VH-VL binders against f9vpa4r286to426. Designs and how they scored, part 1

Scores and structures below are computed, not measured.

Target 1, 141 residues: f9vpa4r286to426
Amino acid sequence: VIEEIKNAERVIVIGAGTSYHAGLYFSIELNRLGINSLPVIASEYYNVRSKKGDLVFAISQSGETIDVLQGIRMMRNSGAKIISLTNVIESAIARESDYKIYMRAGPEIGVAATKTFTTQLASILFILSVLKKENLKKMEK
Positions, changes and structure headers below are counted from each chain's first letter, unless a header gives other numbers; antibody chains are not in Kabat numbers.
F, E and O stand for the ipSAE by ESMFold2-Fast, ESMFold2 and OpenDDE, each averaged over both directions (binder to target, target to binder). V2 = 0.75 x the mean of E and O + 0.25 x the DockQ between their complexes.
[cut] marks letters that were taken out.

## First folded at step 1 (VH-VL)

Design g1 (framework fv_maftivimab; at its last look DockQ between E and O 0.09; V2 from the best seeds 0.00; counts 0 for: pae E 11.1 > 2, placed apart)
Fold by OpenDDE, look of step 1:
Structure g1 (fold): chain C 141 residues (1-141), chain A 123 residues (1-123), chain B 106 residues (1-106)
Amino acid sequence: as target 1 above (141 residues)
Amino acid sequence: EVQLVESGGGLVQPGGSLRLSCAASGFTFSSYAMNWVRQAPGKGLEWVSTISGSGGSTYYADSVKGRFTISRDNSKNTLYLQMNSLRAEDTAVYYCAKDRYYDFWSGYAFDIWGQGTMVTVSS
Amino acid sequence: DIQMTQSPSSLSASVGDRVTITCRASQSISSYLNWYQQKPGKAPKLLIYAASSLQSGVPSRFSGSGSGTDFTLTISSLQPEDFATYYCQQSYSTYTFGQGTRLEIK
């Protein structure tokens, strides 16, 4: 996962609702690290043209969000690699992904997805921490 | 019930080509990354190549980059390794290995291995 | 590339002994370290993953510890079937195996 993010020409972070906002944060932080990243709201996936070299980071609590699924399928068909962050093992989105990250959060039933958002951020922050360490290593070389 | 069976090994001359296959059974093949690991006679283990479950991502050891190609056919539950421009140092038992199920936090490990297939590169 | 160095390369022990094998990474690999057992003429077998997690079906006498650069595989009480070669493997950046540790009967 880390290697894919490091080697990607562009990281497309896609999500809907709360997941989109988590993705937005992730994208911003990636750009701060010098990693070209574009946040995409899932409902507008068709406005993004992906290609080989792109990495799609898909965020979906249920792993069944139709717009996210359709988006990653389209982008995968263009040659993009797919990493997913979901809360459901072997969900549709997870099964369509090259790499699977699971949030290990309990079911989210409420409309206000506070628990999900927090878990998403925790996962993202972990990834970012690893990337930052890797970036520091590059600076030391 | 989970099983990997390699095939395709044999004797080839330097500069030759060989295609290995690994037949998988007993698990959802497409859900797991697959790997090739080789072991020269009397030597240690060497990672060769990895392919993601969907096949969208591939990785190679520097020693085989540009010469070997990993691929998979999920409809046939089969992993492949196309080996071109073979060298004497490529002589080894080649294992296919299944990636242990993970959610990123535990990292990657190879939990199921085939019996291996011997590849001998010699003039 | 990350280099993995095991110690010792070989050791002799008796049934019932406590055995310790160490593995050192050339750089920090967090807990992305696995241990394998290989018997002659057989494929490797996963023993420990994520530095300390015991693979299903593996006897509890096997344990792993460590993080960062230094890791240890311990067999609390050696059994006859444990005489084999053991390998550590980093999975932090692609994969690299240690050179192996051959555990022989004394």
Scores: ipSAE 0.065, ipTM 0.742, lowest interface PAE 2.8, mean pLDDT 91
Fold by ESMFold2, look of step 1:
Structure g1 (fold): chain C 141 residues (1-141), chain A 123 residues (1-123), chain B 106 residues (1-106)
Amino acid sequence: as target 1 above (141 residues)
Amino acid sequence: EVQLVESGGGLVQPGGSLRLSCAASGFTFSSYAMNWVRQAPGKGLEWVSTISGSGGSTYYADSVKGRFTISRDNSKNTLYLQMNSLRAEDTAVYYCAKDRYYDFWSGYAFDIWGQGTMVTVSS
Amino acid sequence: DIQMTQSPSSLSASVGDRVTITCRASQSISSYLNWYQQKPGKAPKLLIYAASSLQSGVPSRFSGSGSGTDFTLTISSLQPEDFATYYCQQSYSTYTFGQGTRLEIK
């Protein structure tokens, strides 16, 4: 997955509710690393046109968020590759993704909304840390 | 010491019910997904069911859907498998297994196993 | 769903031999492939996860390779304690075990 993120012409990050806010943070940090990224509210997926070379990073704790599923179907049909970040193996979103990242089964803290954000943020921070290490290696050359 | 100890196996008639338990110790039980895996005598391993650390997500093999229910009680560090409408083909040693954390590139794997409990379904 | 086929179903080998067993998935599972060892009357033991990562406490003579549909477990120099049955397992979409490979003394 890291190679796909680095090589994508654009990383489209799609999510709903709390997942959208986690995706917005991810997209902002990707742009700061020089990776072209667009955050998308899942219910607005029709307003985004994708093509071959795009990578879609779909965030859904359940893996069953209807607007996210419909969005990745449209974007995959237009030639984009799909990475999913979910916490449910064999969910609809995971099954229709080219690459899958499952969130860890960590301690539950608070209500579902805060638990969802915490696990999504941890996953995003891990991906960003790997990308930052790769960026430092390029600076040495 | 990390341990998983299954119990509740035995002989049961077809159509009957049985509840298996798995007592966990030596790790933070609620942090890990837990699994049931069975092995018929002289046969290979078959995954049966998985439950998330919180208990919020459950998954079942097609062969047991609608008949088996996985659950956990995190306050007692115990995993359960309720088996209903048992059939002769359910005869097996049943293992509980701890999943590991998913670190994005490693996926899920069963790193700690119990010693199993035997379930025999026979008329 | 995803079928996992191991080859061979059994084999005989001598202490010191290099042993290779393979596992094939019916569809791509990326690197979501695990290997387990099981001795008679005992629970399985995790050897390899994520296709090639060695589980803590497993001897370095065990290694895994592959991605996609074709995976290999290699024992570089067979030891007496390595005679067992070996299972692969996909963890891409729920879980499926291969049928097993019995490794016995020649």
Scores: ipSAE 0.006, ipTM 0.577, lowest interface PAE 11.1, mean pLDDT 83
ESMFold2 (binder alone), look of step 1: mean pLDDT 92; pTM 0.946

Design g2 (framework fv_faricimab_arm2; at its last look DockQ between E and O 0.27; V2 from the best seeds 0.00; counts 0 for: pae E 10.8 > 2)
Fold by OpenDDE, look of step 1:
Structure g2 (fold): chain C 141 residues (1-141), chain A 123 residues (1-123), chain B 108 residues (1-108)
Amino acid sequence: as target 1 above (141 residues)
Amino acid sequence: QVQLVQSGAEVKKPGASVKVSCKASGYTFTGYYMHWVRQAPGQGLEWMGWINPNSGGTNYAQKFQGRVTMTRDTSISTAYMELSRLRSDDTAVYYCARELWFGELYHDAFDIWGQGTMVTVSS
Amino acid sequence: SYVLTQPPSVSVAPGQTARITCGGNNIGSKSVHWYQQKPGQAPVLVVYDDSDRPSGIPERFSGSNSGNTATLTISRVEAGDEADYYCQVWDSSSDHYVFGGGTKLTVL
């Protein structure tokens, strides 16, 4: 998964609602690392043309967000690899992903997705830490 | 308090299968990858593969592809490693080991080890 | 496949410093872990992520990693330090773990 991110020509981060905001942060941080990344609001997935070499990072708590699902299907058909971050094992989005990352936030109850959002950020921060680890280690040595 | 307890020694004939168990206690079983490592008598450590106890996902070393099956029972916090089509060079102590840090994108050191299970393959 | 190379044996007098090396192509870009194994026992993690020590491991155990060589350093060696030591890395390219061949540390 890490190699996929590092070697991707472009990382398309797609999500809806709070997941989009988490993805936005992720995309910004990726770009800061020199990894070309584009955040995409799931409802506007059709405005992005993907191609081979692209990596799609899909964020969805339920793993059932229809716009995200439709987006990754479209992008997968273009030859993109799919990594998903979901809270539900074997969800629709997870099943259609090349790589599956599961958050452990538990069920989200209510309109406010605070717990899920914080878990998403934690996951993203972890991924970022891994991506930076080699570079940081080299700098410290 | 955190520990891994493995099943007892096994003696098998060539061509048979062996299934070793590893029971975890003192921590959340599904929160850490479980690895299997073996060591032939007088030889070094050899990584066999890992299982994600949460998802059941596995990754096997190429050498063991097609012969090894790693499973888990989350209800009793137990991991299993089955090795089939045994041969004499499979004689070894088999260890289960917990990965220090849980992450699907990065793998870390093994901080907790089982006591080992001796598997002897002889005709 | 990624390969780690260790010397088969190292000897040291009590109270002295032992250094065990682990060679690998650009190993400095990887995280190296070290395990101690005494006869008839399971391996014990003594150093991880190049230089970090697990709780309970004496400060005498330290690690470094740069270039193509990682090193486990054991200062003020004691008789109880006599054991086999293995280096280990996770190779992200193959998603496989790799162990070195092990080094037998003898305390004279």
Scores: ipSAE 0.021, ipTM 0.653, lowest interface PAE 5.6, mean pLDDT 91
Fold by ESMFold2, look of step 1:
Structure g2 (fold): chain C 141 residues (1-141), chain A 123 residues (1-123), chain B 108 residues (1-108)
Amino acid sequence: as target 1 above (141 residues)
Amino acid sequence: QVQLVQSGAEVKKPGASVKVSCKASGYTFTGYYMHWVRQAPGQGLEWMGWINPNSGGTNYAQKFQGRVTMTRDTSISTAYMELSRLRSDDTAVYYCARELWFGELYHDAFDIWGQGTMVTVSS
Amino acid sequence: SYVLTQPPSVSVAPGQTARITCGGNNIGSKSVHWYQQKPGQAPVLVVYDDSDRPSGIPERFSGSNSGNTATLTISRVEAGDEADYYCQVWDSSSDHYVFGGGTKLTVL
């Protein structure tokens, strides 16, 4: 998954409510790392044109957020690949994703705070820490 | 308590097949790639391949393409590795091992290992 | 395919520092992981991502990785550190996981 993020032409981060705000933070930090990223409010998915080469990062605690599901369906039909960050295995969003990250699947994250935003941030911070380490290694050769 | 518990030792004849099981407990089975690694007596570790327990997708080391099949049953949190057309040089301990993080997120280290299953191939 | 080379053995006196090398072309651009294996036991992860330690691994275990060589360093070596040690990477070009041949650490 990290390679897909690094090599995407654009990373579209879609979420609703608190997931949108977590996604906004993720998108800002991706842009700072030189990875082209666009944060999207799930209810406004119609305003986004996706294509092959785009990677969609869908954030949904339940994995059943309707606007997110509809957004990823549209973008997948336009050629994008889908990564989901969810808390429910076998949810609709997870099943329709090419790659899946589960917020509660990792042992170190599983001891994190129970609040929705805190759990999403912990997962995002971990992804960002890996991306920062990989960027440093590429620069070092 | 995160554990991987493997099936018991097996003795096989050349030309036979063996299927080793690996039951996961204490974590979400579908959230992490499962790897198989073998070790011949007195020798080093040899990577055989992985299975994504969520999708069932696999990737095999080229040496084992055509002889190895990795499967899983998510209802009982169990991964399987089957090796066919056994030869004497397939005598080894076979380990299952969990990749450290988040299913498909990262290509990383193996943090939890099964106890190993001895497979002996002899006449 | 990608090859990792380790010395077959390293001997060290108790209380001294052991260094186990893992050679590979441009290994410094890869994340290197290290496993300890005692006789009759499964491997145990002792260092990952070049220099990080899993919970429960003593600070005496450390690692580095640059150029064509990664190194596992064990300071203040104890008799209980006697084991086989393996380095491991993921190779992006083949999408394969690769182990070094292993190094037997003897504490004399």
Scores: ipSAE 0.006, ipTM 0.583, lowest interface PAE 10.8, mean pLDDT 84
ESMFold2 (binder alone), look of step 1: mean pLDDT 93; pTM 0.954

Design g3 (framework fv_concizumab; at its last look DockQ between E and O 0.08; V2 from the best seeds 0.00; counts 0 for: pae E 15.0 > 2, placed apart)
Fold by OpenDDE, look of step 1:
Structure g3 (fold): chain C 141 residues (1-141), chain A 123 residues (1-123), chain B 112 residues (1-112)
Amino acid sequence: as target 1 above (141 residues)
Amino acid sequence: EVQLVESGGGLVKPGGSLRLSCAASGFTFSSYAMSWVRQTPEKRLEWVATISSSGSYIYFPDSVQGRFTISRDNAKNSLYLQMNSLRAEDTAVYYCARHYDILTGYSYGMDVWGQGTTVTVSS
Amino acid sequence: DIVMTQTPLSLSVTPGQPASISCKSSQSLLHSDGKTYLNWYLQKPGQSPQLLIYEVSNRFSGVPDRFSGSGSGTDFTLKISRVEAEDVGVYYCMQGIHLPYTFGGGTKVEIK
């Protein structure tokens, strides 16, 4: 996963609702690290022109978000690689991803998605910490 | 050949329960969202339930919410509808239907329907 | 809920003549992805519904070219250029853009 992020020409972070906001944060942090990243609202996936070399980072708690699924399918067909962050093992989105990350946050009940958002951030922060560590290693060489 | 076969229909009293089954064959069942649709004696079609490919996403209309449960066993290529607290207005032919995966890959309609199973709720 | 209204309720057609069925939705069926999620189904006597047209104008696999769909927004039409005996049945429109999915009341097509 880390190598894919590092080697990607562009990281497209796609999500809906709370997941989009988590993705937005992730995208901002990636750009701060010098990694070209674009946050995309899932409902507007068709406005993004992906290509080979792109990496799609899909965030969906259920792993069944319609727009996200449609988005990653479109982008995959263009040659992009897919990394998913979901809370459901073997969800539709997960099954169609090249790399699968699971939050293991348990079920989310209710309109508020605080638990889901927190776990998404935790996962994102972990990935970012690894990326930062890798960058430091490069600086030491 | 793509096929759906419903079973489990019958006569039941109001307040009773019934479990319908749908056996899928001829396609990768686990890749498709599935729904139940019923047809009333007046020949009106009514959406009853939808379940995502993995089973983690479920939808009901208000008319059956809290009374019906939809589930699936992808290993057995089977779809189920557990109907509790049945009412006279639940009388219908119940169809299982596959959501089509055309062009965009997600289904907003049904492209394959079973033969249906009849549920009659009467005192 | 989106209300689907079909007209006419029934249609008797001479074989070889054209038929037209109207379907109106209470809300636009145009999705943000640019697609309009209106489907047409045919239920032949003694059979289950079968998909004819998806997304307004796309014929489903195996559907004869005498069937065509058109429309936009909230007004849709199914046309049969030359009705055949095998076209007898009840036609339903369906919206698939918002839950709950809703169907039209159906149009019965018969042969004179």
Scores: ipSAE 0.012, ipTM 0.626, lowest interface PAE 8.4, mean pLDDT 89
Fold by ESMFold2, look of step 1:
Structure g3 (fold): chain C 141 residues (1-141), chain A 123 residues (1-123), chain B 112 residues (1-112)
Amino acid sequence: as target 1 above (141 residues)
Amino acid sequence: EVQLVESGGGLVKPGGSLRLSCAASGFTFSSYAMSWVRQTPEKRLEWVATISSSGSYIYFPDSVQGRFTISRDNAKNSLYLQMNSLRAEDTAVYYCARHYDILTGYSYGMDVWGQGTTVTVSS
Amino acid sequence: DIVMTQTPLSLSVTPGQPASISCKSSQSLLHSDGKTYLNWYLQKPGQSPQLLIYEVSNRFSGVPDRFSGSGSGTDFTLKISRVEAEDVGVYYCMQGIHLPYTFGGGTKVEIK
């Protein structure tokens, strides 16, 4: 997964509700690392032209968010590869993804909505930390 | 030794409630997703509930959705099944089971099962 | 829901002879990762189920090599090369790929 993010022409980050805001943060930090990224509200998927070389990072805790599912189907049909961040093995979104990241089971943290966002953010921070370490290793060599 | 021990079964009238417990030992309980599986008098196995390692994610089949609640206390290495609005069709031996690894990669089924506790729903 | 159908329902085997159990699923159990999430369990008389084979063909720890699993997609087979007295019980297949998890109806294996 890290290599696919690094090599993508553009990382399209799609999510709905709180997942969109986690994705927005991820997209901003990817751009700061020099990785071209576009955050997309899932309900607006039809306004995004995707192509071969794009990588779609789909965020859905349940893996069944309808707007996200429809968005990844459209973008996959246009040649993009799909990475999903979900917490449900064999959800619809995970099944239609080329690469899958299942959210790490952290400590129990409040109600379902807040648990979802914090777990998504922790997963995103972990991915970002690996990307940052890869850059440091390149500089050292 | 890895062990799962169920308790709390018994005879209950239709519409009644029972709470089943499962005591875990010999492994890091908080790292594993857990399930309840029941075996009917006809010897059919039926999945009843799954709870993630942290307790944040819970799944049920339609047959028990809304009537059963699953929970865990990772500090006490314990898994629970609260069964409400019991019906005759809920009569079964209830097993707790440890998943191989539901949260990392893919489900490989349940590698450790308890001894079972019997629930009978009858007038 | 994925329906798991086992045949035969009962099997009576002379000690030392082979046995074969079929399990068919109503949908493919092949995951996009290339793995197939079919498991086999044995429930010996008076005991709880025990994991025998996971992911179609992998024997769980401590399971004798006379047990083997095979198949793909929707059709799966459990074979016992030489049935022993300790192998009697009810064998269940299970799909672990899609919720709700579902089991086959069981195959009772007895010694003649």
Scores: ipSAE 0.000, ipTM 0.506, lowest interface PAE 15.0, mean pLDDT 81
ESMFold2 (binder alone), look of step 1: mean pLDDT 92; pTM 0.945

Design g4 (framework fv_disitamab; at its last look DockQ between E and O 0.03; V2 from the best seeds 0.00; counts 0 for: pae E 16.7 > 2, placed apart)
Fold by OpenDDE, look of step 1:
Structure g4 (fold): chain C 141 residues (1-141), chain A 122 residues (1-122), chain B 105 residues (1-105)
Amino acid sequence: as target 1 above (141 residues)
Amino acid sequence: EVQLVQSGAEVKKPGATVKISCKVSGYTFTDYYIHWVQQAPGKGLEWMGRVDPEDGETYYNQKFKDKATITADKSTDTAYMELSSLRSEDTAVYFCATGYSSGWYRLHFDYWGQGTLVTVSS
Amino acid sequence: DIQMTQSPSSVSASVGDRVTITCKASQDISSYVAWYQQKPGKAPKLLIYAASSLQSGVPSRFSGSGSGTDFTLTISSLQPEDFATYYCQQYDSYTFGGGTKVEIK
């Protein structure tokens, strides 16, 4: 996962609702690291033209969000690689991803997704921490 | 001293194929991307694509994806660009360049080859 | 794709003049912009990187500024050897500006 992010020409972070907001944060932090990143609202996936060399980071608690699923299918067909962050093992989105990350947040109950959002951020922060460490190593060479 | 030395000028007929070389010295060849840039006569610079010499992974400008094939040979520290199905519009100077960029660490182009003129005429 | 709109396309100036070239990005690209000088029959030469950092060996009369979407290259006092074409470039997708030819008035 880290190597894919490091080698991507562009990281497209796609999500809906709360997941989009988590993705927005992720995208901002990636750009701060010099990683070209674009946040995409899942319902607007048609506005993104992906290509080979792109990496799609899909965030969906259920792993069944239809707009996210349709988005990653379209982007994958253009040659993009897919990394998913979901809370459900072997969900539709997970099964169609090259790399699968699971949040381990347990079932989300209710309309509010506070637990899921927190877990998403935790996962994202972990990834960012690894990237930062890797970047420091490069600078030391 | 870092140097990028390109092969000499080429004259080709329409429909032909040409392969340009870029020999690199002065640093570890596999550490950084090699980029190719096109400049038509009297026109600006246009990025064509790049190769990671370490694993041969490439990325192209969509405009050139069916025109250019970029490769690297680690054994000779040389990058190549092959242009196929040449047309008059492909007449241009082609530069190789490097900017110590690798992976997500994208950087400016510090070093350039001297350029290779490719002329396509009937 | 990120677009880089460079202006002007050409400028006539005299030795000693202050010359300013601008480049506008279609989206926020932080400070990931470089400026190059190119003379006829030669490869581009790096002048400025990271929007405002002067490349080693480049005269101090060259300077770069800007962040986000608007960037500027300035030659404080044009010298005879500065008549050339200049290009901006962004790092993310390697797009170049259209170029600015600085020629003798």
Scores: ipSAE 0.009, ipTM 0.593, lowest interface PAE 9.2, mean pLDDT 89
Fold by ESMFold2, look of step 1:
Formats: C-alpha cells, structure tokens, sequence
Structure g4 (fold): chain C 141 residues (1-141), chain A 122 residues (1-122), chain B 105 residues (1-105)
C-alpha cells in the first residue's frame, strides 16, 4: 500500500461523516509530505473527475457506506485504483478494492467491539508514520 | 445478553405529544445507532430515523422529519423518540432497533425493542 | 431512490412444504439485503443478512440467495413455528418490503 501511495499522481480520499474528517486529516498530511491529495465528501462523488494514475483511498468502518461504494465504482471506471480502509472482511467496499487495509475489530471473547474506539485514525497515523520514515530515508540517500 | 426495553403503551388525544423511551443493556450504548420503526395497524414496517448516541447526530426519513424528534442520553443508556401534534394516523406500534455485531456501523437491525403501542383517539 | 417489491403478499402452506419468498429492488443493491421474521405482537427478528448469511441461532432450514435486484428467502421444510410475516430490507435507505404472511394449514 505505501508504494502505491508514493507512486500515485494524486491520492483522492473519500469518506462520509466522521470518516470524511479522518480522510481530510490524512489528505492534509499527505499534501504536507509533498503527495498531491484531494479530500472528497462521499455524497459529492459525482463532482469528482478522476483518471488513470489516481489512487482512491476509501474510508468506511462498515465497508458498506453506499455513497463511498458508488464513488469508488465511478472512479474505478475512470481508471483509478482503489485502496480501502474498512473494519469488515469481505464487505462490499473491500471486495471492490484493489488493495485492502482492515482496521482492528477483534472478537474480544464475550465482548462486542465498541465504536468509542476509533481505529481508522490509528490506521491513518500508522500509514503516515511509515511515509514520514520513507521520506527521511530518501533525504539521507 | 442484549436487551432494548421500551416504555409502555400510551393513549393520547389528537394534538398531544408522546415521548417513548428505549433503554439499552448488554452492550456499550454509544457503540451503535438507535433506529426507530413505525408499524401502523395491519401494515408493514417503515423506518423513521436514527440517532448516534455518541454525539447526538440524527438522520430522519423525510416523511417523519416534522413529526419525530429522536434523542439519546448516554448517562442513562436510553434513547427517546418524541412524537408531536399527534393525529389518528399516528396510531401505531413504534419499535427501537440496533445492530450488534463484531463489525462497526452495521446497517441491518440485529436487536429490537418489544414495541410501544401509541393509540391516538378522539 | 430504492424501492423493495416483495411477493407474494401471503402464502398458505402445510408443515414440511418448501416456501419461497421474493424481493425485487428498483436498482442494483449488490447483496445489501436483510430478511426479518415477525410473529404477531412481537418485534421482528433478523434471519439473514447480506442476502445469504444466516444469523446466529437461526435454523438451517432458512436460506437466502440473490444479488443485484432479485433476492429470495427459502424455508426448506416449513415448521409450525414458522407461521409469521417475513420482510426484506435494503441497507442504504432502510426501505422494507411490503411483507409476506405465511399461514400454516
């Protein structure tokens, strides 16, 4: 996934509600690192023109957010590749993605997963930390 | 053991207001949406709206946006739906429902309250 | 806007019969369908989610199939406790089908 982000001409980050705001943060930090990025509100997917060379980073904890799903379908049809960040294996968004990142959703024995624990931001911070380390390595060389 | 327990049946006059409660136990209240569903006598199910108990965000079926006000109180693990300006056509059973699973933001309804009959009669 | 058209509206069947209920969506909804059972005076109970996944504790005589616009719920061998009304639901806007009442003779 890191290599795909580094090689993209533009990273489009799509999400709805709280996932959009996590994606906005991700997009801002990507731009700060010199990676061209565009945050997109999922309900406005039809206003986005995508092309081959674009990478779409789709954020949906359920993997079933309809506006996100419709957005990635349209952008994939325009030649973009799709990375998903979801919490559900074999969800619709994950199944239609070229690359998949699953948030932690453990079957903690006898205990249901809680939404007070937001794993999407943790996943984003991990990706950013790896990208920052790779950037430092390139400067060193 | 997940339970959604609703307040009891109510009889109201046209123009009145009713507030139905839905108390949750068996999971962390703020983890899942609480949905409300209307079932008129002899009719099918109709979704009314939902609330996120974490921050109070609501989303309504347009049909019910001027009829229902949905809230949640995370200090008591209880969701509420208030129906205003009651009319005879509002006579129905009202259910609260939520999804409980190993995933996040499940969209189907795993657990339901027992229903609350609201009768609006002159 | 997604409408769910459910058929038949009722069926009368004997214990042991195979019962099939269909639900048609007005547009492609992939596998984003749930099926519920509701007995008189009670809340609906989830049977099947994601078109074909059986909810925990639901008897294996219940099965679901379909994708796109056409979905089915099948009861392979009807039992006396299966007398109920069955509803499909699409996930996006929470639209329910009109229901199918199963009457056991």
Amino acid sequence: as target 1 above (141 residues)
Amino acid sequence: EVQLVQSGAEVKKPGATVKISCKVSGYTFTDYYIHWVQQAPGKGLEWMGRVDPEDGETYYNQKFKDKATITADKSTDTAYMELSSLRSEDTAVYFCATGYSSGWYRLHFDYWGQGTLVTVSS
Amino acid sequence: DIQMTQSPSSVSASVGDRVTITCKASQDISSYVAWYQQKPGKAPKLLIYAASSLQSGVPSRFSGSGSGTDFTLTISSLQPEDFATYYCQQYDSYTFGGGTKVEIK
Scores: ipSAE 0.000, ipTM 0.499, lowest interface PAE 16.7, mean pLDDT 81
ESMFold2 (binder alone), look of step 1: mean pLDDT 90; pTM 0.929

